VH-VL binders against q0aze0. Designs and how they scored, part 64

Target 1, 268 residues: q0aze0
Amino acid sequence: MKIILVNNRFKENTEKKAQEIAGQLSALNVEVIIDNGLDEPYAGTVDFIMVLGGDGTMLRAARRYGQRAIPVLGVNMGTVGFLSNIEINELAEYLPLILREEYSLEARMMLEVAVFQQQSLLTRVFCLNELLLRSNSPRMLSFALEISGQKLEPYRGDGLIVSTTTGSTAYSLSAGGPIADPQLDAFIVTPVASHIINKRPLVVSPEREISLHLLEEREAIIGIDGQIKMDFGAENRVLIKRAPHPLLMVNLKAKPFFTSIDRSLQRQ
Short names: E, the ipSAE of ESMFold2; O, the ipSAE of OpenDDE; V2, 0.75 times the mean of E and O plus 0.25 times the DockQ between their complexes.

## First folded at step 4 (VH-VL)

Design a22 (framework fv_bermekimab)
Fold by ESMFold2-Fast, scan of step 4:
Parts: sequence; structure tokens; C-alpha cells
Structure a22 (fold): chain C 268 residues (1-268), chain A 124 residues (1-124), chain B 107 residues (1-107)
Amino acid sequence: as target 1 above (268 residues)
Amino acid sequence: QVQLVESGGGVVQPGRSLRLSCTASGFTFSSYGVHWVRQAPGKGLEWVAAISYDGSNKYYAESVKGRFTISRDNSKNILFLQMDSLRLEDTAVYYCAKDRLYYGSGTFWGMDVWGQGTLVTFSS
Amino acid sequence: DIQMTQSPSSVSASVGDRVTITCRASQGISSWLAWYQQKPGKAPKLLIYAASSLQSGVPSRFSGSGSGSDFTLTISSLQPEDFATYYCQQANSFPLTFGGGTKVEHK
């Protein structure tokens, strides 16, 4: 068996824990590849991905490995997030089930984001939560949104979020988007501080293609999962569609989504 | 037009330092990872170093680690390679090259734009 | 480091010939392999990325195949401008590594 251990390179105690776990797995004849973010993703064949850290580390792992149809387990180290399934102090209890492949999988849709400059493809990235288009100056944006060839009336405001259902509790929620059951596949399109009084969040079929471009020169950015930032100008266009493969999340214990989000919202 | 132009090569003495520059034009420099690749006379290509789009991550070949430093200035669209403690085996044409897609996208898709190279040699 | 073994080191061919170049990685690299063409005194040119994807502007007579550890570049009908040295490069992990090169020469 071969496992990738993904950890946060900026957390010293997380790196020490990753080495400890790698040693334990090696003692059980498991080959371990450690991904702390400093190198490119490991492209060899692997059987399982274990993510040590919070939601941010899981988002990075999803972008790097989510399209490979490999089971991914979130192991929280301290603060329980929405994307982790077990806590680090529970790992020893669940390790035999992992090695025997005795777990269920939950498929979570991902976005495929392609950014163009004129006719040239600049980047193609995958993400678990969302793409954010946002002004990078005090001036509001004027931009065009097209859904499966249907051109909507121009948007004016600070930006737009195109989110997965998993991302419904991230930036989309802060911008007034709905809380969505992550078992559903849909795009959630949420305006950011729109100057058009009745622009509402949209829930869109995951089979549709979404495109965005600026209608006037402005300083803007495209954000991916809050972790990647790209300059976005009037010469750029972004295409968003459902990624070819969902992220396969490992379920070792029940984690009730709705009661978890309800508690979290009451504490805010 | 999308271009990369190297400069700063020349004749040096062993143990000395040299700084190479690579000026980018025709694309959004701050969005791409960039590389230094060298080629000794009559030999094959050898990857030397790379820097992420924002300068936060730097990568080096083992043969140059601790001696070479890669850096970039996104406001001026310039990539640098500071070469310290130069050795005879560092004799090569040094190319700068642009990643085809952004670093950090979870994929690496080759180097699609290359400069014409700058020669680093040693005096007799 | 991932070692890239390229074969043959040279091949003698005539215009119209089918030329096949192989590249072997010391460990699995999935499809993260690029192919480059280099003419004497010139910078390398990207031909193929992700093992089999043809770079824009590259003639269709060039094709790439393979996954895992074994890869092939094929030129279906060699043209006069194709006499050059060809390199594979693994894009799986840093440090990036190139094959030793294959020189396609006139018979």
C-alpha cells in the first residue's frame, strides 16, 4: 500500500506529527510520500491520501490530487473543520480500517477553472470550494456573466463567487449565499456587494458552463479556494465547469453536516 | 509578442560570482512560475532552478543548491539568478523558461516559452 | 531524483521515415512528461506536454504516448526541418530532470 501524507509546511508541530505517522505506517509496510507543499504533487500511483491539518490543508490536497479518484481522509489537528472526518487522537483507532480499506466514500463535486488571456490558455485549475472574482481597488467592477451561452444583464459591484455545494459555507455564505447540502451537485453563483438591488444568488445545474469577463478596465483578482490569487483584467476570460472527477472523501465516522453548521453559525 | 530575453552572461574566474537576468514581455509575468535551465557545450539540458509566480517558493537542482539564488521582481518583469562560488562545471548556456500554466495549479505542463540563452564561460 | 533514460542516443533517418524515440522514468510519473525539440544554436521548443498533448503550432506528424514509466515520441513522416535533438522531461516533481537527448541525423 502507498499513502500520501499531506501537511501544512507553515506548522512546525504538524510536520513533526507527519513524520511520526509516517514512521508508524512504514513499520506496517506502508510506503509513505510526504507532501508539505514545497514540491510539485506526487504523480505516481497511490492508494490513499491522508490530510493532516485543517480545512485549508484539505483544500490544497483537493486541488493537487482531487482529480485522481483516490480516497482522501481529513485528519484534524486541533480545531475541527468542515472537511475533516476524524481527529488526530482518533487515528490509531481507525488505522486498521484504513489499511483494510473498510470505509465508505462521499463524492464531492469540484470546479474546473480555465483562465484565458485573449485566445491563450493561461491556467487550468481545480478547486473544492469556489472561484472568487473581486475588485482589487476601491472601484467597483462591471462584468459579464454567461451561463451555457445565455448572456445575463451586466453585473456591477465588488465581484462574484462561483461555488460548489461544499463551498456554500465558505466565502459564498459570507456574501449572502445559501447553505447547501454538500451531497448535492450544483453551482452557487453569489454576487459580492452588487449595486443592482435585486441581483440574487443563483443555484445552477452542474452540467452548465459559466464564463466571466470584465466589461471595462479595472484592477481585479481571481481567487481560488482563498489560496491562489491571479490578476484579472479586461483581456482575460474565465471558464468554469464541473471537474471531470469528484473528490472522494473518506467517511470513517458519522459527521452530521447540518448540526455542525448550525452550531458554527450560532457561535458567530 | 511573448518573449523572454536573458542577459548577464560572460567570462568569469572560478570562485567568482555572476548575476543573470531575464526580462519578460508580452504576458502577465506575475502569474507564472519561471525556470533556469542550462546546457554545457555539446551536452544535454539540465534544469537548474525555478521560482513560483509570487516568489514564495524556490527550487534548486542539487548541484547548485547553496551556491545559486533565484529571485524575481514582478513590478519590473525580471527574473534573476545569482550565481556564487562558480565552478568550471557551471560552464553552459543559461536559458530562462516560462511554465506553460501557473505553478500551484496542482499540475505542471512543460515550459512553453524560452529565451535565446546567455553564455557563461571561464577564462584560461 | 527521478532519472530519465532516453533511447536511442542518436538515430540516422531519411525524409519520409517514421522515427520513434523512447523515454523511461526511474519511478512512476503518471502522464507528467514533456517533449522538446532543439536545433543547433537555438533554444528548445516545446512539442508535447502531459505525455500526449500537442503544443499549439506543432505539426500533427508529432505525437506522444505512454504513461507511468514508459513514454514514446513519434514522428510519423520526417521532414527536413525535423533533424534536431529531442529531449524528454519529467514534470512530476522537483528537481525537474531531462533525458539525455536523441539526435536525429541525416543518413
Scores: ipSAE 0.000, ipTM 0.404, lowest interface PAE 15.3, mean pLDDT 85

Design a23 (framework fv_bermekimab)
Fold by ESMFold2-Fast, scan of step 4:
Structure a23 (fold): chain C 268 residues (1-268), chain A 124 residues (1-124), chain B 107 residues (1-107)
Amino acid sequence: as target 1 above (268 residues)
Amino acid sequence: QVQLVESGGGVVQPGRSLRLSCTASGFTFSSYGVHWVRQAPGKGLEWVAAISYDGSNKYYAESVKGRFTISRDNSKNILFLQMDSLRLEDTAVYYCAKDRLYYGSGTFFGMDVWGQGTLVTFSS
Amino acid sequence: DIQMTQSPSSVSASVGDRVTITCRASQGISSWLAWYQQKPGKAPKLLIYAASSLQSGVPSRFSGSGSGSDFTLTISSLQPEDFATYYCQQANSFPLTFGGGTKVEHK
């Protein structure tokens, strides 16, 4: 059995804990690859991915490995989040189940984001939560949104979010988007501070293709899962579609989504 | 071990065809775009063709467009270059190379794994 | 096609020297540039990608800089194994194109 341990070396104590866990797994004859985020993704085949950290570390793991159809387990290292299944102090208890492959999997859709410069493909990335288009200056954006070739009336405002259902509780929620059951596959399209009256969030089929481009030259950026930023100008176009493979999340214990989000919203 | 191994080079007559192969091992071949790059004797590197991770997008240098065809078989971890209407100007060592970008369908970052090369030359 | 011009075509250097190689694109390529090292009879080796990112396993004496149209590869303290030919390559648009190469040779 070969396992990738994904951690964030810049968080205090996580590198030491990753080395301790790697040693424990090696003692059980498990081959361990540590991915601390500095190098390219491990290119070989693996059986399991263990993510040590919070939701941010899981988002990075999903971008790097989510399209390989490998089980991914989120292990929380202190801050309660939505993408972890067990706590670090529970790992020893659940490790025998992991090694015996006694767990269930939840499939979570991902976005495939392609950015073009004029007619040339500039980059292609995958993400678990969302793409954010936003102004990088005090001036509002004017931009075009197309859904499967259907041109909507122009948008004017600070930006737009295209989210998965998993991402419905991230930036989309903050911008007034709906809370979606993560078991559903759908795109959620949420305007950011729209100056056009009654521009509402849209929930559309995951089979749709969504494209965005600026109608005027403005300083804008696109953000991917809050972690990757790219300049976006009038010469750029972005195309968003459902990624070929969902992220396969390991479920070792029940994590009640609806009661958790309900309590979180009452506290916000 | 991560490696690429080319085969199929040799001596050919002008106007004939030749098929090169490149066998991948030690990485998930189906997750990466791959390139053909050639180098004529005493000359620099020249990019020839590339294919996306899933085979849906193919790209060619103008000098080979319409004569060469790139393809891949992800079930066998093998890359092909079918070279038709060969010219003396096609004399070169041909390398296959893996792109470093994971699941790139038309974007390339750089070529991080290279084969040893296979020589294509012409008889008198 | 985007033309990549390298300067110089060759440079004579001694172990311990700082070596600088430049690459100019005929049009803007952002940071979509890679640098390669090639020794006689061998396949090229990737040194730098995305203009300034060091490839895993490459010694820290190699560094890349630049964006847009002007790029530089620097070897801070030349070692015996660094005598080779170096190539830049743009990945901004098709067809992908290489520079003409710079040969780093013994004085």
Scores: ipSAE 0.000, ipTM 0.405, lowest interface PAE 16.3, mean pLDDT 86

Design a24 (framework fv_bermekimab)
Fold by ESMFold2-Fast, scan of step 4:
Structure a24 (fold): chain C 268 residues (1-268), chain A 124 residues (1-124), chain B 107 residues (1-107)
Amino acid sequence: as target 1 above (268 residues)
Amino acid sequence: QVQLVESGGGVVQPGRSLRLSCTASGFTFSSYGVHWVRQAPGKGLEWVAAISYDGSNKYYAESVKGRFTISRDNSKNILFLQMDSLRLEDTAVYYCAKDELYYGSGTFYGMDVWGQGTLVTFSS
Amino acid sequence: DIQMTQSPSSVSASVGDRVTITCRASQGISSWLAWYQQKPGKAPKLLIYAASSLQSGVPSRFSGSGSGSDFTLTISSLQPEDFATYYCQQANSFPLTFGGGTKVEHK
C-alpha cells in the first residue's frame, strides 16, 4: 500500500505528528510519501491520501491530487473545519479500517479553471471551493459574465465568485450566497459588492460553462480557494467548467453538515 | 443545433490529391480545436490530424505526415484536409470532430461533436 | 506512440446483462481516456471522458473507471440500444490513439 501524507511543514506540531504517523504506517509495511506543499506533487501511483491539518491543507491536497480519483481522508489537527472527517486523536482507532479499505467515499465536485491571455491558454487549475474575481484597486470592475454562451447584462462592482457546493460555506457565504448541500452538484455564482442592487446569486447546472472577462482596463485578480492569486486584465479571459473528477472524500464516521453549519451561523 | 458536416469525398486514383471540407455551425468555431478521424471499411477508428483553434498548431499521425495538410478558415467556419499522394491504405470514411475543450489546451478530454463522415475510395 | 489494447474484441450479451470492456495503455496516461459508442453506419458518440466522467445525456448505466494504464467501461444492465461497438481513446498526448474496438452483439 502506498499513501501520500500531506502536511504543512511550517507548523511544528503538524510536522511532528506527520513524522509520527509516517513511522506508524512504515511499521505496518505501508510506503509513505510526504507532501509538505513546497515541492512538485508526487507523480507516481498511490492508493490513498491522508491530509493532516485544517481545511486549507485539504484545499491544497485537492488541487494537487483531486483529479487522480484517489481516496482522500481529512484528519483534523485542532482547528475546526468542514473538510476533515476524523480528529488526530481518533486516527489510531481508524487506521485498521483504512488499511483494510473499510470506508465509504463521498464525491465532491471540483472546478476546472482555464485562464487565457488573449487567445493563448496560460494555465489550467482545479479547485474545491471557488474562483474569485475581484478588483485590486479602489476602482470598481466592469465585467462580462457568460453562461453557456448566454451573455448577461454587464456587471459593475467589486467582483464575482464562482463556487462549488462545497465552497458554499466559504467565500460565497460571506458575499451573500446560499448554503448548499455539498452532495449536490451545482455552480453558485455570487456577486461581490455589486453596484447594481438587484444582482442576485445564481445556482446553475454543473454542465454549464461560465466565462468572465473585463470590459474596461482595470487592476484585478483571480483568486483560487483563497490560496492562489494571479493578475487579471482586459486581455485575459477565464473559462470555468466542472472538473472531470470529483474529489473522493473518505467517510469513516458520520459528520452532520447541517447541524455543523447551523451552530456556526448562531455564533454571531 | 451544434453540427459538423463533411464534404469532398469521392473516388480517386492512387497518387492523386483530394481536399475534404468540414462546415461547422451552432458553436463558436474559432474557439475550438478540431480533428480528422478516419475509419477504413470494417476497421476501427484511426486519428489522422488536429488543428488548434487559431491554426497555429497542427498535429498529424505518422501514417499521413508529409502527405496531408490540415487547415481552417475561421471566418467561414470551415475545416480542411488536403490529401496529397493518396494511397490505397487511405481508403476510409473521414470524420471531422470537435475537441471537447476550448482552445486546444494540449490535454484533451475527447471529441464531443462529430460529423456523419465522407467516404474516400479508390478505383483500380 | 501510445498503444491502446482493448479487450475483448467482441462480446455476446443479452438485454439486462452486465458488460465490462477493458482498455490498456502502453504507458501511463493518468486519467486522460475517453470512451465512445458507435452504431452501424453512424459517427461515434462520446460516452465518457477523463476515464470516469459521464458526458451530458449519457444514461447512468454507463460508467468508467481506472487510472494510469488500466481502464474499464461498464454497462450495468444492457439495453437494446446498447448493441454497438465501443472504443477507448487516450487523450494524454499526440498522436491521439484509439483502441481496436469491442463489438457488443446479440447472443
Scores: ipSAE 0.000, ipTM 0.380, lowest interface PAE 16.7, mean pLDDT 85

Design a25 (framework fv_bermekimab)
Fold by ESMFold2-Fast, scan of step 4:
Structure a25 (fold): chain C 268 residues (1-268), chain A 124 residues (1-124), chain B 107 residues (1-107)
Amino acid sequence: as target 1 above (268 residues)
Amino acid sequence: QVQLVESGGGVVQPGRSLRLSCTASGFTFSSYGVHWVRQAPGKGLEWVAAISYDGSNKYYAESVKGRFTISRDNSKNILFLQMDSLRLEDTAVYYCAKDSLYYGSGTFYGMDVWGQGTLVTFSS
Amino acid sequence: DIQMTQSPSSVSASVGDRVTITCRASQGISSWLAWYQQKPGKAPKLLIYAASSLQSGVPSRFSGSGSGSDFTLTISSLQPEDFATYYCQQANSFPLTFGGGTKVEHK
């Protein structure tokens, strides 16, 4: 068995814990690869991915490894979040089940984002929560949104979010988007501070292709899962579609989504 | 230098055929939809036809439907307009124009690069 | 087909004047309207697309406004190089259609 341990190099406690867990797994004859975000994603074959940290670390793991159809387990380090399944102090209890492959999997859709500069593909990335288009200056954006080749009325405002259902509780929620059952596959398209009063969030089929481009030269940014930031100008176009493979999330312990989100909204 | 150059215009007799060409340079021709637009002497602009970047979708004005055929050769960077059953009312300068939207499969936004035009007239 | 009615057909103006040209669609075209400038013997030049988006390299004295069926092109302070014919064009539905043109000429 080969396992990738994903952690955050900038969290001292997480790095130390990753080393301790790697030592324990090595003693059980498990080969361990540590990914702390510094190097390129591990290119070899692995059997399991264990993410040590909060939701941010899980988002990075999904972006790097989510398309490989490998089980991914989120292990919470005491940070409140939605993408972890067990707590770090429960790991020893569940480790035998992990090594014996005695768990269920939950599939979560991902976005495939392709950014072009005219005819040239600049980058192609995958993400679990959302793409955010936003203004990077005091001036509002003017931009076009197309859904499966249908041109909507131009948008005027600070930006737009294209989210998965998993991302419905992230930036999309803050911008007025709906809370979605993560077991559904759908795109949620949520305007950010639109100057047009009737712009509403849209829920669309995951089979549709979404494209965005600026109608005026402005300082704008594309954000991916709140972690990747790219400049976006009038010569750029972004195409968004459902990624070929869902993220396969390990379920060892029941975690009720609706009671969890209800409690979180009460605390805000 | 981004450029479109039309050719193939000339004097023709009613009922005959003529083929116009438009050669592109200075940009990736295969990434853009392109249009034919005409202008009769002393008159306004009239959109004639358009073709998507990959050639899969073609669109025509009602006045030319069934008589004109738009096509492209992306390997040679050439746009064509085959004009059959020509009529006196087809007299015009014919412009080719690039759409501003790259990779448009059926949507167009505006024509940002134009050729100099080629004249089609009739002899009697 | 969507009919584009442009007015006026011509306008006489002096350098420094504010010039307004209107364009009316026979059906709703959202904001999918472009404006072009054409000088005698030359090909048209794109000024504005999506009703209000200024094309790269076009001076800021040109502006477009409107949505649905009624649109305007404004030249805030006419310059000598702006004497030309202006055309609107809808990009909402096939066939694409142009307005009849507005000639901006010297007084």
Scores: ipSAE 0.098, ipTM 0.633, lowest interface PAE 6.4, mean pLDDT 89

Design a26 (framework fv_bermekimab; at its last look DockQ between E and O 0.01; V2 from the best seeds 0.00; counts 0 for: pae E 15.0 > 2, placed apart)
Fold by ESMFold2, look of step 6:
Structure a26 (fold): chain C 268 residues (1-268), chain A 124 residues (1-124), chain B 107 residues (1-107)
Amino acid sequence: as target 1 above (268 residues)
Amino acid sequence: QVQLVESGGGVVQPGRSLRLSCTASGFTFSSYGVHWVRQAPGKGLEWVAAISYDGSNKYYAESVKGRFTISRDNSKNILFLQMDSLRLEDTAVYYCAKDYLYYGSGTFYGMDVWGQGTLVTFSS
Amino acid sequence: DIQMTQSPSSVSASVGDRVTITCRASQGISSWLAWYQQKPGKAPKLLIYAASSLQSGVPSRFSGSGSGSDFTLTISSLQPEDFATYYCQQANSFPLTFGGGTKVEHK
């Protein structure tokens, strides 16, 4: 069996714990690759991914490995988030089940994001929570949203969020979007400080294609999962689709989503 | 309409060279990786070579490495396969195919658009 | 190089039958597997990419499953236009490789 341990090199306790867990797994004849964010993603075959940390570390793992359809387990090492399943103190209890592959999987939709300059593709990324378009100056944006070729009336405001249902509890929520059941597949389109009356959040079929571009020159950025930032100007366009694969999250311990909402949101 | 059209196939003698071309239309050729895939008469598919969207990365099947060279001209929307030191085992219909993925620098999902192929055969 | 083994090499089936084709990789390829359909004298057609994602315009009776080294293509109710040869292909690492094919033919 080969696994990846994903940690955050800027949190000393996760790096130390990753080494301890790697030692324990090696003693059980499990090959371990540590991904602390410094190196390129491991390109070889992997059976399982264990994420040591909070939701931010899971987001990086999802971007790096989520399209490989590999089981991913979130192991919390501090504050309770939305993307962890077990606590670090519980890992020893569940490790035999992990090694025997005795767990269930929960699929979480991801976004495929393509950013263009003119007609040239600049980048393609996958993300778990959201794409944010926002102003990078005191001035408002005027921008166009198209959904499967249907052109909505222009937007004016600070920006727009296109999130998955998993991302509904992240930046989308702060901007007034609904909390969505992460077992649903949908886009949630949430305006940020819109000055246009009747620009309410939209819930959109995952089969749609979403396109954004600016209608006038302004300094803007595209944010991906709150972790990747790209300059975005009048020469750019972004296209958003459902990614080919969902993130396959390992479920070892029952985590009832609805009864835990307030506690999880308070921590983040 | 999205289309790939191969040309340059024909009857050759073993040991000679041949250059295949593939002309793309109906999509932004320079945004996609492209492949050559061949099929011997009555046989299965064999991947031959691939080139990234900007030409910076080239990949070859072991059976053709050192003999075949893939290249592209993005200004003319043309993919090429230069085939040197041809062998009887190279007898096949050669297809060009578009990679599914935008900006494909070494990562490929599969091939979503195919040409109709060009036949390479040998005279006895 | 990763070898791809398809089974069976041929299937005799009738319209309405459920057809299952398997593909095994000689080493793990995650979910980087594509399925193609090819009719005589025609170019291959992409059916499934990334092991289970259905290509646009492909009927929903086609489905793919599997990860790691073992993969399955299923046709839930065979139609007359589905008599063809089917190929799997790994796209995990270069050189890319195809399976030997499975011919689905009329009983």
Scores: ipSAE 0.000, ipTM 0.415, lowest interface PAE 15.0, mean pLDDT 85
Fold by OpenDDE, look of step 6:
Structure a26 (fold): chain C 268 residues (1-268), chain A 124 residues (1-124), chain B 107 residues (1-107)
Amino acid sequence: as target 1 above (268 residues)
Amino acid sequence: QVQLVESGGGVVQPGRSLRLSCTASGFTFSSYGVHWVRQAPGKGLEWVAAISYDGSNKYYAESVKGRFTISRDNSKNILFLQMDSLRLEDTAVYYCAKDYLYYGSGTFYGMDVWGQGTLVTFSS
Amino acid sequence: DIQMTQSPSSVSASVGDRVTITCRASQGISSWLAWYQQKPGKAPKLLIYAASSLQSGVPSRFSGSGSGSDFTLTISSLQPEDFATYYCQQANSFPLTFGGGTKVEHK
């Protein structure tokens, strides 16, 4: 068995713990690769990904490895979040199950985000939570939103979020989006301070495609999972689709989503 | 500077064919949808046809459908309007116009740059 | 097809006047409306797109408003160079259609 341990190099405690766990796994004849984000994603074949940390680390892991259909386990290290399945102090208890591959998987839809400069593809990214388009100035943006070729009302506001159901409890929620069942596949299109007061978010079929482009020469930015940022101008276009592969999240311990929402939100 | 220049207009006989051209410069022609719009003498504007950036989608007014064909050569930055079975009511100045928003979604948003137009008239 | 009805067909005004032109669509077109200015012997010029967005280089005395079916072009203070014919155009769906035009002429 070969396992990738994903941690955050900026969190010293996660690095130390990763080394410790790596030692333990090695003692059990498990090959371990540690990914702290410093290097390029490991390109070799692996059987399991263990994410040590919070939601941010999970998002990074998802972007780096989600397209490879590898089981991903979130191990919380004392943070509040929605993407971890077990606590770090529970790892020893569940480690035998991991090694025997006695766990269930939960498929989580990811976004495929393609950003273009005119006809040229600038970047393509798979992400677990959301794409954000927002103004880079105190002025509102004016941009076109198209869904499966349908031209919607010109959008004016600070920005727009296109989120997965997983991402519904992230920035989309803060912007007034609905909380979505993680077992549901859908896009959530949430306005950010629209000039239309109380503009309602849209729940969109994962079979559709979403296109965004500016209608005016104004500087904006694209944000992905709150970790990737890039400039977005009038000559750029973003196309959002359902990723061809979901993230396979490991479920070792039952975690009731709906009963935990209030507790999780209150702690944030 | 963004510029469109029409050519090919002239005097024709009813039932004949005419091919208009529009040469684009000053912008990435292949990135924009383009339109033909005509204006009869002393009359208003009438949309004639549109073509997407890559030529994959074409749209026509009912008045010219089946008779006119819009096409483009992106390698040469030229827009064409093949007009067959011309009628007296086709008398007009024909403008080519660049769509406001570039992209290949098949949607159009307006015309921000126009050519000077080329006149099509008929002989008795 | 979507019919665009402009009113008035002509308006006599003086320099400094506030001029209002209306355009009504036969069905809802959201905000997908453009306004053009055309002077005699010249090609049309885009003034407003998306009902209320001012085209670059167009003076601020021009403004567009409305959504759905009723739209308005306003010239807050008419200038000598503003005497022309104005057209609305819907960009909601094909076939694209223009209004009949409004001629702004000297009083």
Scores: ipSAE 0.243, ipTM 0.715, lowest interface PAE 2.5, mean pLDDT 92
Fold by ESMFold2-Fast, scan of step 4:
Structure a26 (fold): chain C 268 residues (1-268), chain A 124 residues (1-124), chain B 107 residues (1-107)
Amino acid sequence: as target 1 above (268 residues)
Amino acid sequence: QVQLVESGGGVVQPGRSLRLSCTASGFTFSSYGVHWVRQAPGKGLEWVAAISYDGSNKYYAESVKGRFTISRDNSKNILFLQMDSLRLEDTAVYYCAKDYLYYGSGTFYGMDVWGQGTLVTFSS
Amino acid sequence: DIQMTQSPSSVSASVGDRVTITCRASQGISSWLAWYQQKPGKAPKLLIYAASSLQSGVPSRFSGSGSGSDFTLTISSLQPEDFATYYCQQANSFPLTFGGGTKVEHK
């Protein structure tokens, strides 16, 4: 069995703990590849991906490995998160089940984001939560949104979020989007500070293709999962569609989504 | 360097056929939807037909439906307009033009590159 | 079909003048309107798309405004090279339709 162990390179304690866990797995005859975010993604075949950290680390793992149809387990290391399934102090208890492949998988849709400069592809990335288009200056944006070949009325405001259902509790929520059951597959399109008051969030089929481009030259950026940032100008276009493969999340114990989000909202 | 060049116009008799061609250079032809627009002598512009970047969608003005066929060959960077059952009212300069935006999903924003036009006229 | 009506059909102007051309759609087309300039014997040139988006390389004296059914092209200070015929075109739905044109000519 070969496992990729993904950790957060910016936290010293997580690096040390990842090395300890890698040693424990090696003692059980498991081949371990450590991905601390500094190098390119591991290019070889692997059987399982274990993510040590919070939701941010899971988002990075999803972007790097989510399209390979490999089981991904989130292991929480002290921060409360929605994308982890077990706690680090439970890992030893669940390891036998992992090694015997005695677990279920939950499929989570991902976005495929293609960014063009004129007709040339600049980058193609996958993400678990969302794409954010936002103004990078005090000036609002004017931009076009297309959904499956339909041009909507132009948007005028600070930006737009195109989110998965998993991402419904991230930036989309902060911008007034709905909370979505992550078991549903859908895109959620949420305006950011629209100057047109009646621009509402849209929930659309995951088979839709969504495109965005600026109608005026402005300083703008696109953000992917709150971790990747790219400049976006009038010569750019972004195309968004369902990624070819969902992220396959390992389920070793029940994780109550609705009670977890309810508690989070009560703190606000 | 970005160019569209029409050819195939000429003098025809009513009821006959003509095939117009438009050759593209200096841009990635296969990424853009393209149009045929005509202009009768001393008159305004009239949109005739359009084809999506991949050839999967075709659109026609009501006046030419069933008589004209738009097609493209992306391997040769050529746009075609097959004109059948020609009428005196089809007399015009025919322009080909490219969509402003690449990879349109059957949508249109504006035509930013135009050919020089090719004249279609009728003899007695 | 969406009908596009331009006014005026022609306007006489001098260099330095402000020229305004209007275009009215027979039904709502949002902001999906383009403006073109055509000089005698030449192909049209795209000036503006999406009602107000200035095409790259077009001088800033050209501006577009409007939404829904009523649109305006403005040339703030007419230059000698601006004497031409101008056309609006709706880009909302197929079949695409042009306005009848407005000829900007010397006084």
Scores: ipSAE 0.567, ipTM 0.810, lowest interface PAE 2.7, mean pLDDT 90
OpenDDE, second read of step 5: ipSAE 0.182; ipTM 0.699
ESMFold2 (binder alone), look of step 6: mean pLDDT 92; pTM 0.946

